# VHH binders against q9c0y8, part 13

Target 1, 316 residues: q9c0y8
Amino acid sequence: MSASHPGILHEYTERLVAFELVGKSNVTLTSNVTRSLLLFVGGLGDGLLTVPYVQELVNPLDEIGWSIVQVQTQSSYIGWGTGSLKRDDEDLHKAVDYFLHIGGADFSTRKIVLMGHSTGSQNVLYYLTQSILPNYLIAGIAQAPVSDREAAYQFNGKEKTKELVDWVKAEYLDKGLGNDVLPRSKVENFFGEVPTSANRCIDLTDVRGNDDFFSSDLSADDFAKTFGNLKEISGSTAHSQLILLMSERDEFVSPSTDKAQLLNRFRESIRPTTSNSSLSGIIPGATHNVGPKSSPEALKWLINQLITALRSFIDQ
Key: E = the ipSAE of ESMFold2; O = the ipSAE of OpenDDE; V2 = 0.75 times the mean of E and O plus 0.25 times the DockQ between their complexes.

## First folded at step 8 (VHH)

Design q2 (framework vhh_vobarilizumab_d1; at its last look DockQ between E and O 0.64; V2 from the best seeds 0.00; counts 0 for: pae E 3.2 > 2)
Fold by ESMFold2-Fast, scan of step 8:
Structure q2 (fold): chain B 316 residues (1-316), chain A 121 residues (1-121)
Amino acid sequence: as target 1 above (316 residues)
Amino acid sequence: EVQLVESGGGLVQPGGSLRLSCAASGFTFSDYYMAWYRQAPGKGRELVARISSGGRTYYADSVKGRFTISRDNAKNTLYLQMNSLRPEDTAVYYCARGTFSFSKGSEYDYWGQGTLVTVSS
């Protein structure tokens, strides 16, 4: 549906923007009132307002003094096919740095939470594990963390996916052509119309590829390298909290996968242990994007869980 | 261009068996995952079974152990072998072609006309 949304379009770099939705208070991150933010990054194919529940978060967050900001990165819409988690991380750091330095920001009271949807969950986990975190980045929230590789296995077949991986390695990676875009006619069944580099293809589809964080066939040692490696906040010995919210009816997770068991394996791997949020859980009746085909209770559960998390961060 | 034609439905007694077939044409059958859906009188469509292009299968809990989905890529044909049929299995059964990509997710873009299965004494 077409609609107009009140907000501020922030230019955090020369060519990249972030959109801050404005709630009923009309207070924004550029106001003289100090306000905390939830910085939202979408999944593959997402851009501004493409994830339906984001708009539903505006007023609940506004009531507790938080803005929601959806970040557009180079990977937004179709750009992800030639991107990487490293490039996304660089864009996200620029956005965080921008929001730490605008409006009525008080570096002692402003809090930043990074939230990802789908492959945005990989962006969040990657951000929290690469280096010491920027000042006031206190938590990451991963909504619908799913295995892209196992989704490909489920729909396109495990052997067909492995054949793609082998072909890309032989014809591109082994020849130093990792940045070349794959011929659409050969990969349309995995990537559709999206121009996709050899490197990006492997990142998403290979065992232990750079995006392969959430697969059920990964070992405890694999999870220790990601979930087990959360970094400190700059100027502090504190570590960010990680909140994992899986969708109960996630269509991209194989029906043979025990979601509760998989979520527990992720949570057991989180280090330090104090970063393992008790607010992690399964969103009842939710589809992958908590969209219109979800149970009626799904969106309300998500909103309540997020408000509970954000309120707890104000009290600390 | 794309066509899916189901056959093999009919009237069977409880405990009986039926094999449904879906003849596919107008596309490279081996490149697509395929599914069987059913719609009982007064109910919505529900997924019964799915098979990937590589042969990986999924079954709804209500049919697991009784139904077997399979494909013959040389003949462009999808099958559903239905054993130990129950009155609750009475429905119109639909063949569907599935598409998946990382950007669009999974969806079914072509459906057959359906074949009626009635399980009654």
Scores: ipSAE 0.323, ipTM 0.638, lowest interface PAE 2.6, mean pLDDT 90
Fold by ESMFold2, look of step 9:
Structure q2 (fold): chain B 316 residues (1-316), chain A 121 residues (1-121)
Amino acid sequence: as target 1 above (316 residues)
Amino acid sequence: EVQLVESGGGLVQPGGSLRLSCAASGFTFSDYYMAWYRQAPGKGRELVARISSGGRTYYADSVKGRFTISRDNAKNTLYLQMNSLRPEDTAVYYCARGTFSFSKGSEYDYWGQGTLVTVSS
């Protein structure tokens, strides 16, 4: 459906933008008042306005003094196929740094939360645990933190996925061709039409690949290296809160996976334990992106959970 | 050119059994996951079952325990064994080739013509 969406397009670094949607108050991050920020990063294939619930968050967040900002990275749309979590993280740090420096109010009171959908959840976890240039975020929110590798297992088969990994290692990585784009005919049943590098393929499909944070067959030691390794907020002894929101009817998750048990395993691994938010949970009736095929209650539940979290941060 | 041709539909009494086949050509069958969909009168198409290239299966709740999807990669053929058939299983059954991508998830790019299954006294 075509529509116009009023907002501010921020160029946060050369040729990369973030779109701030405007709510009923007409207050924005450039206004002469203090205003907090939810930075939103989508998953593979996402870009501005592609995740259906984002528009529905604008006015609820506006009512409590928060802007929602959709960040575009070099990985937005089809750019992810030749990218990496590290490159995404560099873009996100530039976005955070930009928003720390704009507006008319004393920025010492501005709160910044990073929220990711799908593989944007890997961006959130990476930012909080494996970031090269840590910046101030009071919380990360991961919606639909699902395993890309296990999704490939579900649809293409575990053995076929392992054969792809072995082939890419032998034909590309062993030859120093990790940045080369893979031939489409060999990989279209994993990547479709998206040009995908050998390194990106391995990141997504190999056991313990760089994106492999959420697979159910990972050990407690694996989770300890990620969930268990949240970094201090830059210039502080405090740590960010981490909120995990799984979709109950997520079509990318195998029916054999016990989502509640998996969520508990993630949460039990979070260190420091004070970062393990009690607001984590399973969105009832939700599909992967909480889209129109979700039960009617799913979006309401998500909005309520987000408002509860964001209010708690302005009361600190 | 990709082709999917269903066969094996027909009229059957409640409680009966039927086996559907789907002959596939024009692609490397063993590389793709495959599915059976059905469309009852007045309804949209719904997923019945799917099977990965490696044989992992999924079933809609309405058919679980009664239907079995299988494939023979050497013969490029997909099957659906339907047991304990009920009047509500009456539908046109379609064979579909699945495409998966990390950005778009599961989609189906080629469909057969369908084969009619009627379950009535």
Scores: ipSAE 0.303, ipTM 0.653, lowest interface PAE 3.2, mean pLDDT 90
Fold by OpenDDE, look of step 9:
Structure q2 (fold): chain B 316 residues (1-316), chain A 121 residues (1-121)
Amino acid sequence: as target 1 above (316 residues)
Amino acid sequence: EVQLVESGGGLVQPGGSLRLSCAASGFTFSDYYMAWYRQAPGKGRELVARISSGGRTYYADSVKGRFTISRDNAKNTLYLQMNSLRPEDTAVYYCARGTFSFSKGSEYDYWGQGTLVTVSS
């Protein structure tokens, strides 16, 4: 069902926008310098309000003094096919900077939490691990962190995925053609109608590719390079929190995978250990995007978990 | 035009066996993973089994050990061998073509019309 949503469209760059959803209080980031925000990043294929639970977060967050902002990056919608985590990270930094200051706010008045859905989880983890964090970026939330590579294994087959990787490496990467877009006729089974670069293909489907954070076959050493490498907050001994929220019925995770065990492996790898939030967990009854096929309690659980987390961050 | 046509459904006694077929046309069958879903009366559609283009199979817990999904790429046909059938297996069974596309948010883009399987004494 189509619906209208009140909010403010922000131009956080010359060409990119973010949508601040406005709750019942009508308080906005512009109108209140002490308003904090949850900056939401979707996964592959996502854009504005393509993740169904986002709109359901507006009022609950509003009640506790938080805005939710859906950010459009260059990777939004079909842009991910020619994107990278690095590019995404650059966009997100611009968004964070913009929203930190609107309304006359600054690092002393406003806090920001990054939340990613699906591949947005890679963005969150990437953001937290690449550079020293400012004091206003206080946490990252990864909802439905899944392995794109293992999803490809599940849907297309491990062998066929490897064949794809080998082909792309041989015909593109080895020839310096990493930025070329792969022929749709060759890769449609993997990437649909999305124009996908050779580099992006490898990022998503190769073992230890640039996006390979959440695969179950990764080693402890692999996890140490990502989960184990959360950066400190500038000028502080403190670190941002990382909350991992897996979906119990995530259709992109193999049925043979023990999600609880996998989550524990992720959590155990988080360094510093103080960044490992006790609020990490599995959303009961939730499909990947906590959508309509989820159990009725899934969304409520997610909302409550987020509220709990966000309250805890401000109280620190 | 992509087409999926199921066949092989019918009435069977508990403990019996049945083999479903899905004839695929209009696309390169061997390039796609396929799946069987079922929908029982008053229930939602649920995954029964899936098979990747590479032959990797996955089964719902409820059918594991009893059902076997397979494919014949030369015949563009998907199969579901159902053994040790139970009354709770009664449902309309659907063949579906899978796609790996996060952008669409959908797992399957084409479905058959379905074939009814009734398990009753």
Scores: ipSAE 0.121, ipTM 0.577, lowest interface PAE 2.0, mean pLDDT 94
ESMFold2 (binder alone), look of step 9: mean pLDDT 85; pTM 0.858

Design q20 (framework vhh_vobarilizumab_d1)
Fold by ESMFold2-Fast, scan of step 8:
Structure q20 (fold): chain B 316 residues (1-316), chain A 119 residues (1-119)
Amino acid sequence: as target 1 above (316 residues)
Amino acid sequence: EVQLVESGGGLVQPGGSLRLSCAASGFTFSDYYMAWYRQAPGKGRELVARISSGGRTYYADSVKGRFTISRDNAKNTLYLQMNSLRPEDTAVYYCARTYSFSKGEYDYWGQGTLVTVSS
């Protein structure tokens, strides 16, 4: 529905914005009251306010002294097709740096949690595994971490997906044309009308492509390279917590996939083991985006789980 | 534990043929790009041929029309059929598993099998 949302539009770097929704307290990150923040990054096709539960998080978070901010990156809306996890990571670091310096807050008390939805889950895991993390980035939350490659298998067929991968490699990557946009007629069944580079296509659809973190056919060695490689927080030997929240009725996950077993495999691979949050789990009755077709209690479960996590970070 | 074990190397006369095999274990073979590399004495490793999970092939210009890469996913085995061998084909031949095509990375290499083309 059409609506007006009270908030602050932050310009965190040239041409990129982040939207802070304001709750009932009217306290914001620009005030002189120290607030911690949940920095939210969407999935493929998402922009500001496109994930319905984000607005539902505003008042529950506000009640416990947290702000929620949704980041717009170069990959927002249709920009992802010519992007990469590395480019997204650069945008997210700029956003984190901005929010560490906003308001009259004592930055030694401000906590940041990075939360991703869908491919935003890959952004979160990538951010936590690259280099020593910025000060006060204490946790990552991955909501609906799903395999884009196995989704392509489900909706287009495994054989047709592998044929596309092979063609892109032969006609583009082997010729040094990885940054070239693929003909729409070749990829429209996978990516619609979104301009998609050869590199981006392979990152999403190839076995062990740069985005391929969550596929059920990956080995323990594959998971060790991602989940097993969480980085330290700057100025500390502490590591961020990683919370994985899978949707029980996720339409982008094959019915043949045992989600509980797959989640357990992710969790067993997390290193250091202290980063493995007991709050990881399966959202009962939830669709991919925890939307209106979810069970009536799915959204409430998600909100309660997030509030429990954020409270635990203050109480420690 | 991932293992790649090459076999089939040996001594052949110019114009002869050899078939190399690579037995793979410890992973789902059918989901990986596989490659044959070679290294001649005093030279760096060079790509000879690559095969996708679906059977699409690439060949270095020096071997096109003479070598054929193939795979048997049911047997977890990679092959290189080498015909019309030349003295310059003399090298240790390595089987390799591609980790990430996007990164151009190879996770695992076999120990190699020596091919000598000499009269």
Scores: ipSAE 0.000, ipTM 0.321, lowest interface PAE 11.1, mean pLDDT 88

Design q21 (framework vhh_vobarilizumab_d1)
Fold by ESMFold2-Fast, scan of step 8:
Structure q21 (fold): chain B 316 residues (1-316), chain A 120 residues (1-120)
Amino acid sequence: as target 1 above (316 residues)
Amino acid sequence: EVQLVESGGGLVQPGGSLRLSCAASGFTFSDYYMAWYRQAPGKGRELVARISSGGRTYYADSVKGRFTISRDNAKNTLYLQMNSLRPEDTAVYYCARGTYSFSKGEYDYWGQGTLVTVSS
């Protein structure tokens, strides 16, 4: 609950911050020692310190000379309801650019890994597919990539979700009111008290909406347009690695979904094939956020997998 | 491969009726909103009618009360029933698959079109 955390709060652009947690070494990204970093983006409703396992990553990463930084975007906390993947991508580019230009004796050796949790996984995949990547961005990690649309089907019913989509299209999109906030009474079962625009509702809940990357009913052609479209790293013949880590007991994924088969479908769609990391897998016994109700081995597995990945990047 | 194939166009007298069909393949038809557009010689394309995945409809003011858009999800077919046809309805009619993804635009696939001529 109530706690104090040692770290550095970075203002990476006007009104937006990123929080670097400091490990036992007390070495930071502002020091003369060049450090690589894992830049962490949360999911819907997340902000700073809201994903518990992030704090558990600090000292394991510190031991191998890496820092972990949590990014606040305009979409943090309740801001996502009037946002978009494109707006999030713009914020993430500003954060990446900021961390390129601080501390260290030799910026050319700094590596950045972008990691997302939940809808942060969409942010990571979107970032890797939009433009040629800076040469310091070597990997994306998606933890608990889940379908928001299929979660809506699970919790609200498929037909009620389709009725909402049809209503939003007829009453808002067809009338040019895509940026208008929907009446709370219409969306509270889907999005709680969060002000949600017509566009954002459709992005999350419509078939092939802008956020619809991970649904089990999508075709190989659909996956080819996302996983199959990873961009080049500037100044290199290489592409970033993509690591997909699904939670075995994810409460936002239908019990009828074969997670291993779905993960294999994502991985088989990755192009170039060299970006398909062998470190992708299912976190045993993990809940969606690898929280306290997970099996005891879940967090240790996640930490070990991430350390293995980051160690492999030191000599790239 | 996504394909949209229109049929049912032809020559008809003013006041007559025609039914256009669009056979869709290569995607899950029931998950997309579909539309009919038309283009008269020397003019831009205009929206005629739109139908959502759930069956909700929109019509341009020029065709309201005369045209009916419908879909048969079991047959992957879109229809446009055109009644009380007027000479100004003369155009090539296009079937289109819509997406509400603003990043990719409003319509991502179009048929080849079918000609409707309304004259004496």
Scores: ipSAE 0.000, ipTM 0.132, lowest interface PAE 17.8, mean pLDDT 86

Design q22 (framework vhh_vobarilizumab_d1)
Fold by ESMFold2-Fast, scan of step 8:
Structure q22 (fold): chain B 316 residues (1-316), chain A 123 residues (1-123)
Amino acid sequence: as target 1 above (316 residues)
Amino acid sequence: EVQLVESGGGLVQPGGSLRLSCAASGFTFSDYYMAWYRQAPGKGRELVARISSGGRTYYADSVKGRFTISRDNAKNTLYLQMNSLRPEDTAVYYCARGSTYSFSKGTSEYDYWGQGTLVTVSS
């Protein structure tokens, strides 16, 4: 089905755009320098308007003085196959810098939260823990943080996934061909028709690959290296809050995985402990993208949880 | 416009066989991943099998060795041959078109779905 959406398309850097959905108030980030921003990044295959619940957030956020902006990165649509979390992070920092200054705003007047869906959850965690660039986010929200590696195990088999990893290492990485696109015939069962580089394949499917933040077989020490290193907000001694929202019926997570236990392991690893938001939880009845096959309560729960979180970040 | 129409469901005894068909129209069938999902009462949708545009197949562990997915690109039809059926295979079976642009493993990655066909395995 086709639809029209009122909003502003921002060119935040060369060739890349971000779409600000405008709510009933008609207030925009350029018209009000005190307006706060939820910057949204999708997962593999996502681009503008591909995650349906984003449209549902517009008016609830507008009512509390927040805009939602969906960012396009070089990794949007099929671009992720030749990308990296580092390249995504560079794009996201350009978007944050743009929105911090648009309309005469600055960090003292405008608060930014980054929300990621699916592999967008890895983008959030990378920004807050691995990035060498200054942190201007007051919080990060990870919706449907899932292991791409364990999803590959579930759908392709563990041994077939390991065979792919070993082959890519031997035939590409060991030969300095990490940026070369893999033959479709070798990877179409994993990545479909998306051109996928050797490096990107390994990042997603190897044990402790660069994207491997959420696997249930990782150790407490592995989680401490990511969740244990949340950055301070630039110009402040305060640290960003991290909110983790898992989907109860996530089709990318093995039924054998205890989601509540895994979420608790992530949260126990968060340092400083003040960054461990009590608003983290499991979205009841939610599919991976909180879509129409979710229970009727799932979307409303997500909206209410986000409103609660965003209200708590604004000082009266 | 895009349509997927399933057929072949019904009541069968344990150990029996059924063949499901999905007639596709409104798109270039040969260019897309196609999949069979199922949903049992009180459970979420589960991927059963998928087939690539090139004919490569994947099967869930619960059906591997018993079910066979195939396609006929000349007829724009997807098939699921179900052998050695068990009571736990009882579900509504859905035909789905997969995205050519993403890592399509979950239900959220499929852009068009059929109405579903009921398969009941009981004595």
Scores: ipSAE 0.007, ipTM 0.298, lowest interface PAE 9.0, mean pLDDT 89

Design q23 (framework vhh_vobarilizumab_d1)
Fold by ESMFold2-Fast, scan of step 8:
Structure q23 (fold): chain B 316 residues (1-316), chain A 122 residues (1-122)
Amino acid sequence: as target 1 above (316 residues)
Amino acid sequence: EVQLVESGGGLVQPGGSLRLSCAASGFTFSDYYMAWYRQAPGKGRELVARISSGGRTYYADSVKGRFTISRDNAKNTLYLQMNSLRPEDTAVYYCARDTYSFTKGYTEFDYWGQGTLVTVSS
């Protein structure tokens, strides 16, 4: 529905924006150099205000001295189909750099946590483990980390997904056409009307593709490559913490998947062990988006968990 | 608000036929992909058939050649014609406003109906 939201629209780089929702205190990142930041990135198809619980976080975060900012990247809305985690990472680093310097702030005064929803969870993990750029995040939070590959298996069939992967490899990747957009007729059942490159298709749907962090059929060695190297915070010997929050009723995770067991496997792979947050868990009764069909307790649980985490980082 | 209401389930003998209907309201039906999912006791929901806004269809291999998905955009109604039914088709069948509509590769499945039971037994 139609609504207005008080806030500040930041241009963090040419053509890309980030929206800071303003809470009841009216304190902003530009008005207070010690104000801490929860930087939020959505999943495939998301942009500003598309994840409803973000609005519910504004005042609880404001009460503890944190602002929430939603970031638009080149991958926002339909842009993800021709994107990559590497391109997303470059955009996210530009946003972090911007927020570390506005209002006279610096990394010694402003604490930044990156929170991802859905494929935003891959963005968080990439930033904290694979990115070649300096890390200024004190923590990452992954909400509803899900396997895009196993979602494709569930909704399109495993064999149909493998047929697509084989075809894209033969007709595009083997021919050096990885950046070419696939014919809509071939990928419509997987990606709808979104223009999707050969590279992006493979990243999301192939075994051990660049986005394939969360699949239940991956080995301990696979998880060690993604979870096994959480970065030091630049200028510090402290490492960023990782918090993983799975939704109990996540419609994009097969009901045959033991979510508690899978979450434990992710957590066992985190290194250093001090980066494995005890606040990781399963959001009781939550749908993928912690939306209106969630149990009544789900949103309150998420808010309380985030407030607990963010308070713990202020004195770190 | 989005609502999906299934009907047409029942008991049928192996080799028999049933036609399921799903009445949709609260959105522009003609603009969306629609799907039928099913869930057998003790199993998760699985995709049975999908139809695009333009009428292009997809079928799970287990039902291909036996089931036909169709839509009537003037009546905001989705159908599943099930022929040559087998005991393994026994499940609760769900209508869904599906992923892949207008934006992303997957979206919320929060718009499901209550389901209709299909039992195939002698």
Scores: ipSAE 0.012, ipTM 0.420, lowest interface PAE 8.8, mean pLDDT 88

Design q24 (framework vhh_vobarilizumab_d1)
Fold by ESMFold2-Fast, scan of step 8:
Structure q24 (fold): chain B 316 residues (1-316), chain A 121 residues (1-121)
Amino acid sequence: as target 1 above (316 residues)
Amino acid sequence: EVQLVESGGGLVQPGGSLRLSCAASGFTFSDYYMAWYRQAPGKGRELVARISSKGRTYYADSVKGRFTISRDNAKNTLYLQMNSLRPEDTAVYYCARGTYSFSKGSEYDYWGQGTLVTVSS
């Protein structure tokens, strides 16, 4: 659909933008009043306005003094196929740094929450566990954390996925050609028409690849390296909270996977334990992107859960 | 009368340490974010470290892991602990009070006179 959206387009670094949707109050992050923000990063193929529920968050967040900002990274739209979590993290740190220093940039009242959708969930977990820049976030929210590897098993078959991984390793990685784009004919059933590098293919589809955070076959030791390694704020002993929101009817998760049990395994792995949010849960009736095919109650549940989380941060 | 008075600068050998202090008066110190800036000979001023009223910190990449900014709101004092000092850290170091204006975003409305740090053998 064609639509117009009121907002502010922020240039947070050269060539990259972030879009702040304006709610009914017309108050923005550039105002003299300090506002807190939810910085939203999408999944593979996403960019500005592509995740349907984001627009529905604007007014509920505005009512409690929060702005929602959608970030465009080098990986937005089709750029992800030649990217990495490390490159995404560098872009996200630049966005966080920008929003810490604009508008009501009195740090005494401003709060930042980083929220990811789909592979944006990997971006959130990577950000919280890697210390590249001295940035502060009070929470990370992962919506629809999904194993891309197990999704490939489900849609393309486990044996065919392993065959692809072995071929990419032998013909590209072992030859130092990790940055080369794979022939479309070999990967279109996995990644469509998106140019995909050997490194990116392995990151997403190999056992313990760099993006492989959420697979149900990972060990407690594997989860300890991610969920067990949340970073401290530079110059402080404080840690961000991590909130995990799985979709009950997620089409990218095998029907044989016990989502409640898997979510509990993630949560029990979180360290420090004070970062393990009681607000983590399963969104009832939700599809992967909490879209139109979800149960009618799914979006309302998500909105209420996010408002509850953000209000708790205002009260502190 | 708003005043920011820096102290603790001096001559130090490479690899040495110094602790800078900034004594603030004439305002409610706990309500403001504070920063340390430096200006090397022949260069513009650069942000070294920033601390919010709630203790959230930022560091320039050039000093990260070596410098620590802190504050004591009961004593109205800002600190910069500088470890593993290098010749390129030689500069006049300034304490600054942060504020907000709509036209400029965050900015600094009061500055100390500066304290010279010389790292030389």
Scores: ipSAE 0.000, ipTM 0.092, lowest interface PAE 24.0, mean pLDDT 86

